# Ledger of designs, part 164: VHH binders against o75319

Target 1, 181 residues: o75319
Amino acid sequence: GNHIPERWKDYLPVGQRMPGTRFIAFKVPLQKSFEKKLAPEECFSPLDLFNKIREQNEELGLIIDLTYTQRYYKPEDLPETVPYLKIFTVGHQVPDDETIFKFKHAVNGFLKENKDNDKLIGVHCTHGLNRTGYLICRYLIDVEGVRPDDAIELFNRCRGHCLERQNYIEDLQNGPIRKNW
Key: E = the ipSAE of ESMFold2; O = the ipSAE of OpenDDE; V2 = 0.75 times the mean of E and O plus 0.25 times the DockQ between their complexes.

## First folded at step 12 (VHH)

Design L43 (framework vhh_4orz_3; at its last look DockQ between E and O 0.07; V2 from the best seeds 0.00; counts 0 for: pae O 6.0 > 2, placed apart)
Fold by OpenDDE, look of step 13:
Structure L43 (fold): chain B 181 residues (1-181), chain A 119 residues (1-119)
Amino acid sequence: as target 1 above (181 residues)
Amino acid sequence: EVQLVESGGGLVQAGGSLRLFCAASGFRFDDYSMAWLRQAPGKRREWVALITSGGETDYADSVKDRFTISRDNAKNTVSLQMNSLKPEDTAIYFCARQDWDYPEGFDYWGQGTQVTVSS
């Protein structure tokens, strides 16, 4: 059935915009069918996501979903005005070059098309932390030329949780730059 | 209750073919990625093939171009077509539901079906 993801309740639902970027990270919103298994204060639906973003005086322009399943919510649960992109990203291991490239391509495309606004790129995996943080940091490092430690610190601070996986951190700090095209 | 039941295993000669089936129940099948794993005697369980809820497929290098994973959402089944079988493919094969919140990336698997490839 639809069980609540492990440790999902332990993470803040939505982070803060990363200063100097268009990124915001959040944990996966859960569709209504999950609510019966949650306390009211624990609920975080697609609707709640947009409400929380609005409370920050921000607007989402794109959602990148890195989860490896479709059980959490449906794209139809999102406003039609916000594009939804699925990038199936396996957990626990460093994303492969193809995944990294897909992410970069999506981000660059968005930025190219949205130069006239300040809409955000919302990125999430299950917890909105490790896979999400890695790919955001990878982009900042490879494309924007940000120092790895600065990228990681910025993400951690804004997400409200720190990257947990050492292999991700190690790759960001010491791994090779990945292709941008 | 989530249930996964494998079938189709057996004895086959090297170079032969088998088709495994997995019947899934107790959950919304269409929402989940499914996989086949295998465990050979004295070895760790390893994933063999994966098919996402969207129909994308991935394979271990050892079985790539020989095995094909597919799913039938109408019947809640996952299949594994195994061609050009080798003795090293001998193992118990498990159907598994993918969930990356679990350490191994899967939260449920069946009892398994034995595949034996003779030289």
Scores: ipSAE 0.020, ipTM 0.325, lowest interface PAE 6.0, mean pLDDT 92
Fold by ESMFold2-Fast, scan of step 12:
Structure L43 (fold): chain B 181 residues (1-181), chain A 119 residues (1-119)
Amino acid sequence: as target 1 above (181 residues)
Amino acid sequence: EVQLVESGGGLVQAGGSLRLFCAASGFRFDDYSMAWLRQAPGKRREWVALITSGGETDYADSVKDRFTISRDNAKNTVSLQMNSLKPEDTAIYFCARQDWDYPEGFDYWGQGTQVTVSS
């Protein structure tokens, strides 16, 4: 189905780079077949994503797609120069340790391979909000040693929208650190 | 408290029709996509039909052209009109609310209503 996700239009397409990190968050791009249901100013295709990143004087080096579907766009819709990684992430519940580990491994690998450039890791779920914000903040807390409230505030400010799932926020603030599991 | 309550299930002969209703309460009904899923004995739940907040509909291939999903926002009700019923449609039918943030899943379910189609 080519249904626009509920509330997708309510969110900014792309946030800003999170200062001190290589992360940038955005909502899911929608392939051309969705555009019949959108006004021109509402369109946010894979091409539009790259144009908006360029407008910020940034460059994507990796896209991590957290959605549990491939109906919104295909990896083939992205430039061949930008690696695409799919991590099927179940929403509603806090992401499990396996998912958290996969995300951390991907980020660490990217950073090691991209020490000599300033390319960004683009992360998205459907709205670029709860799954996206959780995994980015979890990485900053567990790997970079950022205080939970600081990580959440940084994400909220740069995304332009606040994390909404209270169970995600609670886990970030008070949950266990996932280091070697 | 979010509640979804199904009704309209029953026994019907092959080729017959049945209309299911789902009464929703405890949330802003107009803002959510609603769905019907079914589970036959010994099978996993399968998606049947979806209706968005804007009224767009989608159907599983197995029920396309036979089933029609609709909503009445004034009454907070989702309905499923089932025509040309087959024995293979025998299942417990569940009303579900799509999670807006995780639209690949459903965050609330009714208890289900039994539909039995005799040959």
Scores: ipSAE 0.801, ipTM 0.898, lowest interface PAE 0.6, mean pLDDT 94
Fold by ESMFold2, look of step 13:
Structure L43 (fold): chain B 181 residues (1-181), chain A 119 residues (1-119)
Amino acid sequence: as target 1 above (181 residues)
Amino acid sequence: EVQLVESGGGLVQAGGSLRLFCAASGFRFDDYSMAWLRQAPGKRREWVALITSGGETDYADSVKDRFTISRDNAKNTVSLQMNSLKPEDTAIYFCARQDWDYPEGFDYWGQGTQVTVSS
């Protein structure tokens, strides 16, 4: 159905651009059918997403949707000029190597095609926190050589919420570097 | 520790009724969506019904109009009223809690309770 995801209202809609990167994280936007269950100030639609990005003087060049469902909004609700990629990411377990590879491949492809602009990669799962933060940090650590603790701190600060899942945090801090890009 | 304990399963004739019961403990029950799933012999586990923390319900098409999910937040319980039972409803029924930050899935399950519907 169109029930509001549990705890979705507890998270800031959109984070801030992560300095030194092309990433911005946000929670899943909800299409209009969900709005009857929300106070006006709680609404966060696809249109609201783009308005908030514009308010930051930024522009999205790609949206990576990590949710394992298609019920929250449809890609046609997005401007045709913004590429959209869904990477089905199972929660509560550390994402598998195939999922990590797909994410890295998408990011690297975007950076190549957008080397002459400053557009951002928007990444979201349902809450824009655990799966989103894991994959962004995994990319920064494995591909950009960022220290695990620095990647986590940067994500937490810019998202406005700290990563919550301990197995994700443990894997980022103490797990192997993945060479799958 | 999170604990989900199902009860109320048993043998029932086709056309009959049965009420399943799930006692929850070890977490803030009021904050979670809860569900019933079932697994018939030789089949994949399938979703049956869900009730949100706010009391909204949703059902699989196969049980809509026959089953009713409910919750009692004062007692930390979820119930499934099953009416007009059919042999194809025979399965182990599981109570499940929706995952904290992955609402597409469930992070805790009960041991299950057997429901057998005879023709």
Scores: ipSAE 0.419, ipTM 0.726, lowest interface PAE 2.6, mean pLDDT 92
ESMFold2 (binder alone), look of step 13: mean pLDDT 86; pTM 0.862
OpenDDE, second read of step 13: ipSAE 0.020; ipTM 0.343

Design L44 (framework vhh_4orz_3; at its last look DockQ between E and O 0.43; V2 from the best seeds 0.00; counts 0 for: pae E 2.1 > 2)
Fold by OpenDDE, second read of step 13:
Structure L44 (fold): chain B 181 residues (1-181), chain A 119 residues (1-119)
Amino acid sequence: as target 1 above (181 residues)
Amino acid sequence: EVQLVESGGGLVQAGGSLRLFCAASGFTFDDYSMAWLRQAPGKRREWVALIWSGGETDYADSVKDRFTISRDNAKNTVSLQMNSLKPEDTAIYFCARQDWDYPEGFDYWGQGTQVTVSS
């Protein structure tokens, strides 16, 4: 069924671009079939996502979907001009090294191919917060050499919500740097 | 800590009825869809019934019109009324919390309660 994710309504649809990066985080857009369960002002579709990004005078160059399900929307709901990458990421658990590597590899690949523009990497999980925040921060920490607390602060501020999962926060602050194989 | 505790299982003759209960704690119960799953010996675990946070229900074809899932948000409980039980309904029944960001669509389930239907 098309169940609205728990607490999905509680989060801002789209965050702000993270200064100094190409990242923007947002909650999962929901396909049209979910609209019957939402008030009009609560709706957030793939189309709405792009409209909101445009309103920020930004452009998406890549969408990384970290949800573990494919029930929320279809890649076909996105413009053909924006590549879509699915990285199945289990919730609540610190992503494994493979997942982290996949994310880093995707980001690095995008940056390599998009040096001539300023398009954004849109990242989302269900709420666009915990998994999303962890992997973005993990990248900033491991690849960009950002101090963990600075990365977390930056993400939280730009997303408009703070990382909630203590295990994620702890791993970012005190966990080891993950290898890029 | 999320906890799900099943009860109400037992031995019943074919054609009989049982009512299973699940007591949930450790989370905001009314925000989650809940389900009953079952696992027979040597078989894979299968979902039996689902009740969304909004109260909508869904059933496996094998139990449709025989089983009824319900929830009481005030008591943080999920129930499964099983009527017209068949020997093939014999299994351990689990209460589970739905989350599609987990394998199989559930993140927590209890220890289960045994249901045995004799011929």
Scores: ipSAE 0.396, ipTM 0.717, lowest interface PAE 1.0, mean pLDDT 94
Fold by ESMFold2-Fast, scan of step 12:
Structure L44 (fold): chain B 181 residues (1-181), chain A 119 residues (1-119)
Amino acid sequence: as target 1 above (181 residues)
Amino acid sequence: EVQLVESGGGLVQAGGSLRLFCAASGFTFDDYSMAWLRQAPGKRREWVALIWSGGETDYADSVKDRFTISRDNAKNTVSLQMNSLKPEDTAIYFCARQDWDYPEGFDYWGQGTQVTVSS
């Protein structure tokens, strides 16, 4: 359907690159059919996403789409030069180990193949907040050895919005490290 | 504690009408999309209607033009007016709250109310 997700307008379209990483988080871009329901300043299409990334002097090398739907935009709306990966991620509950493993594998593969450039991994769910923040922080904690509170603080600062799901925060702070999952 | 309590179910003859109510408590009702889903014997639970926080509505094709979803924010109530009922509408009807962060799913459900439509 063409309905704008609840609270989508309340969130900044694109965060800042997370320093010391290749991650940038954003809310879901909405294809042209949604624009009739948006004021010009509220529009955030796939084209708008790439324009905002360029305005920060950054370049996307991969988009990871965590939404459990295909209604917001099509991969064909993205430049052919930027790979698109769909990981259907169930929200509300903490992402399962299989989902965490898929995310880690995709990130590790990108970093291995992009050692000689500075291209970013763009990650989004519906609001670019809870599922997005959880998986990015989980990667930083489990793979990069970042302290949980530091990972969360870094994400919150760079996204411009704080992780809101208490169960996600608690899992990041006190949950087990998912090695090889 | 979030609670959703359905009422208004019952037995009705084909071609008749029935109105379902859902009383919500324990959260800021005005901020959430609310939905009705149903489950018929031997079938999967299916979405019927959704009302967004702003009052916009969406309907499944099977009930479009027959059912009307509405909300009363002052009373924290969502309603489903069912007209031109068919035997195929026989099901347990559930009130649900859409998860704002994961809008493909619902985070709270009522216990359901039985609707039976006789031929």
Scores: ipSAE 0.758, ipTM 0.884, lowest interface PAE 0.7, mean pLDDT 94
Fold by ESMFold2, look of step 13:
Structure L44 (fold): chain B 181 residues (1-181), chain A 119 residues (1-119)
Amino acid sequence: as target 1 above (181 residues)
Amino acid sequence: EVQLVESGGGLVQAGGSLRLFCAASGFTFDDYSMAWLRQAPGKRREWVALIWSGGETDYADSVKDRFTISRDNAKNTVSLQMNSLKPEDTAIYFCARQDWDYPEGFDYWGQGTQVTVSS
């Protein structure tokens, strides 16, 4: 059913824009049906997401949903003007090369089409931390040439939580650079 | 280290009952959702029942009203009461821990316990 994901309440809903990039990370918004199990201050709906982005004087131009499920909210819960992309990302494991490529392709396409504005790419998994942080950092490392430790530090600071999954951290720090095309 | 050990499997006549047990160790049991899955020979592993850390339960349609998942946080155990068993319930049953960061999946599994339902 509509059970709140474990530990979801423990994470800040939305991070801050990562300076020098177009990324902003957040935890999965939960549609209204989940709110029966939440105190009002714990709610974080798709509407709340857009309100919080606007409070930061930012605008989303793309949402990349990394969850391996469709139960949390539907794309129809988002403004119709905001593109939405689902990339089914297996957790626990370091994302495979196909998943990494799909993410890079989506980001590169967005950047080309949005070079004349300052809209952001919103990225989330369930908690907006491990899968999200891994793929954002993988992009910054492989495509932008950012040093692994610098990418991780930037993500952690802007998300407001540190990457926790050690195999992801190890792969970012010591794993191979992945192909971009 | 995380360890999940199933027991209670065996041979049962159709219409009978079995109770499976899963002993958990190596982690803070109370903080995790736990599940039972099953796998018949040559088939994909399928979800059977889940119990959240707070005790709420959910079931696959095929076992609803026949199976009951429960947990005992004092003993770090998960149980599966299986009633009105059918030959199609024959499978290896696995206890699994839900990955909190990837709730769509499970990060640790037991060795499994065989359940065989004869006609």
Scores: ipSAE 0.483, ipTM 0.761, lowest interface PAE 2.1, mean pLDDT 92
ESMFold2 (binder alone), look of step 13: mean pLDDT 85; pTM 0.856
OpenDDE, look of step 13: ipSAE 0.190; ipTM 0.586

Design L45 (framework vhh_4orz_3; at its last look DockQ between E and O 0.11; V2 from the best seeds 0.00; counts 0 for: pae O 2.2 > 2, placed apart)
Fold by OpenDDE, second read of step 13:
Structure L45 (fold): chain B 181 residues (1-181), chain A 119 residues (1-119)
Amino acid sequence: as target 1 above (181 residues)
Amino acid sequence: EVQLVESGGGLVQAGGSLRLFCAASGFTFDDHSMAWLRQAPGKRREWVALITSGGETDYADSVKDRFTISRDNAKNTVSLQMNSLKPEDTAIYFCARQDWDYPEGFDYWGQGTQVTVSS
């Protein structure tokens, strides 16, 4: 089906690049079949994603999809030049160590292979907020040594929305560092 | 706190009818698709019927044309009209909230209501 996710319309489609990082967060783009359920100004397709990124004078080098479903859009809807990585991530709960590791590994791999450019790592879940914010912040904290509150503030400011899930926030602030390998 | 409370189950003879109800609370009801699931003894839980927030419906092949799912957003309720019941319909029926970011597409369901169809 093409059910619009709850509150999907309430969130900005695309955030801003996080200064000092290669991360940009956005809500899930929806394939064309969803457009019949949306007002024109509400539509946000894979094509719209890339247009909005371009408007920011940025370029995506990788998309990490954290949604647990595959019904929102197809990898084929993306340009062939932009790799797509799916990391099935259950909503509402703190990602497990395996998920965290997968995310870190993907990010590190991208950075290693893209040292010669400034392409961005686009990360999204359904709303591009909680799961997305947690994993980005987890990376900044665990790998880059950023203070948890600084990471959270940076993400919130750039995304244009604040992390909402208290369990995510608490884990970031007070939880243990996760292994990077 | 999300709560789903099923009712309306019971014993009925084959060919009979039942109407199940689900009372939902603790979330914005009209933003969510809702479903009925069922689990027979020794079997896995299976999807029976689904209704989207927009009112679109879908059914498992086994119950198609016999069952009808509906919702009342004003009352935060979901209903399942079950006609032409068969012994194989015997199961615990669960009201469930759909969430695609959860395994199998559902994040909450109630305690269930027993439906028994006798031969």
Scores: ipSAE 0.408, ipTM 0.723, lowest interface PAE 0.9, mean pLDDT 94
Fold by ESMFold2-Fast, scan of step 12:
Structure L45 (fold): chain B 181 residues (1-181), chain A 119 residues (1-119)
Amino acid sequence: as target 1 above (181 residues)
Amino acid sequence: EVQLVESGGGLVQAGGSLRLFCAASGFTFDDHSMAWLRQAPGKRREWVALITSGGETDYADSVKDRFTISRDNAKNTVSLQMNSLKPEDTAIYFCARQDWDYPEGFDYWGQGTQVTVSS
């Protein structure tokens, strides 16, 4: 698999930190083998990711990769100082309770271990949009008590793109609160 | 709404060739990656080939250099040219539309067309 994901070029590489949280969302970085298919200004490698985060005066402390594949980049392409967590997340359908549980526990664990710094949790799926936005918003609603529409608006504004999957939006607005331990 | 209809399957001798067709309707065909998957008797469905909206192609290792996927956006069709067929290629072949947001998954499928390769 060395083909560029459909619509990947349509989305901004990295959003902005979501104020009041430790989250930053981005689209999947693509390793050097993909660059032959991209114009120089379209490239977004793991190195490019860290450069763009630094340009915002931010620092990553954890990357959560929600893609259901390892074809885009290898964990070894990331600095050793930044933990990498893979949560294989089935798209299309709303993420299941087990996936939501894993995401919440990863976030809670990071926050507990990083209470004395301001490092960010970077979250991505293929486009950094639907699975990424759903899980971040689900966390803010269920754990932080944020109102669903406020969580969605905050994500959309900071990502620079709006959640597009209506079933995800519907679940966030009207679905049950997930009580995970 | 979305419809995918396969054709071109049949019985062929080992070493022979077949060309499968998929007629798509109910969506903007040229915006979507299209794929072929197959299910052999008693086996799970496996991915065979993919073609992106931009015409990039990918293949499973088992069919690389033998199969060629192509598309005709004017006719809303995707095709699979199968050469050097082996008995192991015997399967029901499905046309599928890739989910753009979840590229490892498929959101619409055809009913399939049977390919049988005799030794």
Scores: ipSAE 0.765, ipTM 0.879, lowest interface PAE 0.8, mean pLDDT 94
Fold by ESMFold2, look of step 13:
Structure L45 (fold): chain B 181 residues (1-181), chain A 119 residues (1-119)
Amino acid sequence: as target 1 above (181 residues)
Amino acid sequence: EVQLVESGGGLVQAGGSLRLFCAASGFTFDDHSMAWLRQAPGKRREWVALITSGGETDYADSVKDRFTISRDNAKNTVSLQMNSLKPEDTAIYFCARQDWDYPEGFDYWGQGTQVTVSS
């Protein structure tokens, strides 16, 4: 159905660009059919997403959708000029190595194709927080060599909300070294 | 520790009714969406019904208009009223808690209660 995900209203729609990176995180936009359950000020549609990105003087060059569902909006609701990639990401537990690899591969591919511009990678799950924050931080740690605590602090500050899943935080801080390929 | 305990299953004639109950403990029940799923012998587990923390409901097409999910926050229970039962409804029925951060999935399950619908 068209029920609003639990706690979705509690999260800022879009974060800020993470300095020194190409990432921006946001919660899942909701298509028009969900708006019957929302006050006007609570709405956050695909159109609202792009308006908010423009208000920051930024441009999206890729959207990575980490949700394990297709019910929130249709890729057709996005501008044709913005590539869309779904990476089905299981919650509950730390994403598996195959999911991490897919994310790293997508980011590295984007950076190679977009080395001559400043476009951003938009990443979201349902709330734009735990799965999103984990994979962004995992990339920064494994590929860019950022210290775990610095990656987490940067994500939390720019998202405007702190990572909440303790097993994700512990894995980022103390977990095994991951291969980048 | 999170616990979900189903009850109310049994044998019923086709066309009859049953009401399932799920007692929840070990978490703030009022803050979570709850669901019923079922698994028939040799089949994949399938979603049946969901009720949000705010009381909104959703149903699989196969049970819409026959089943009603409800919750009682004072008793920390979820119920499934099943009417007009068919032999195809025969399954183990599971109560589950939707993961708020991963609403596509369920993070805790009960052991299940058997429902058998005879011709």
Scores: ipSAE 0.603, ipTM 0.804, lowest interface PAE 1.6, mean pLDDT 93
ESMFold2 (binder alone), look of step 13: mean pLDDT 85; pTM 0.844
OpenDDE, look of step 13: ipSAE 0.066; ipTM 0.498

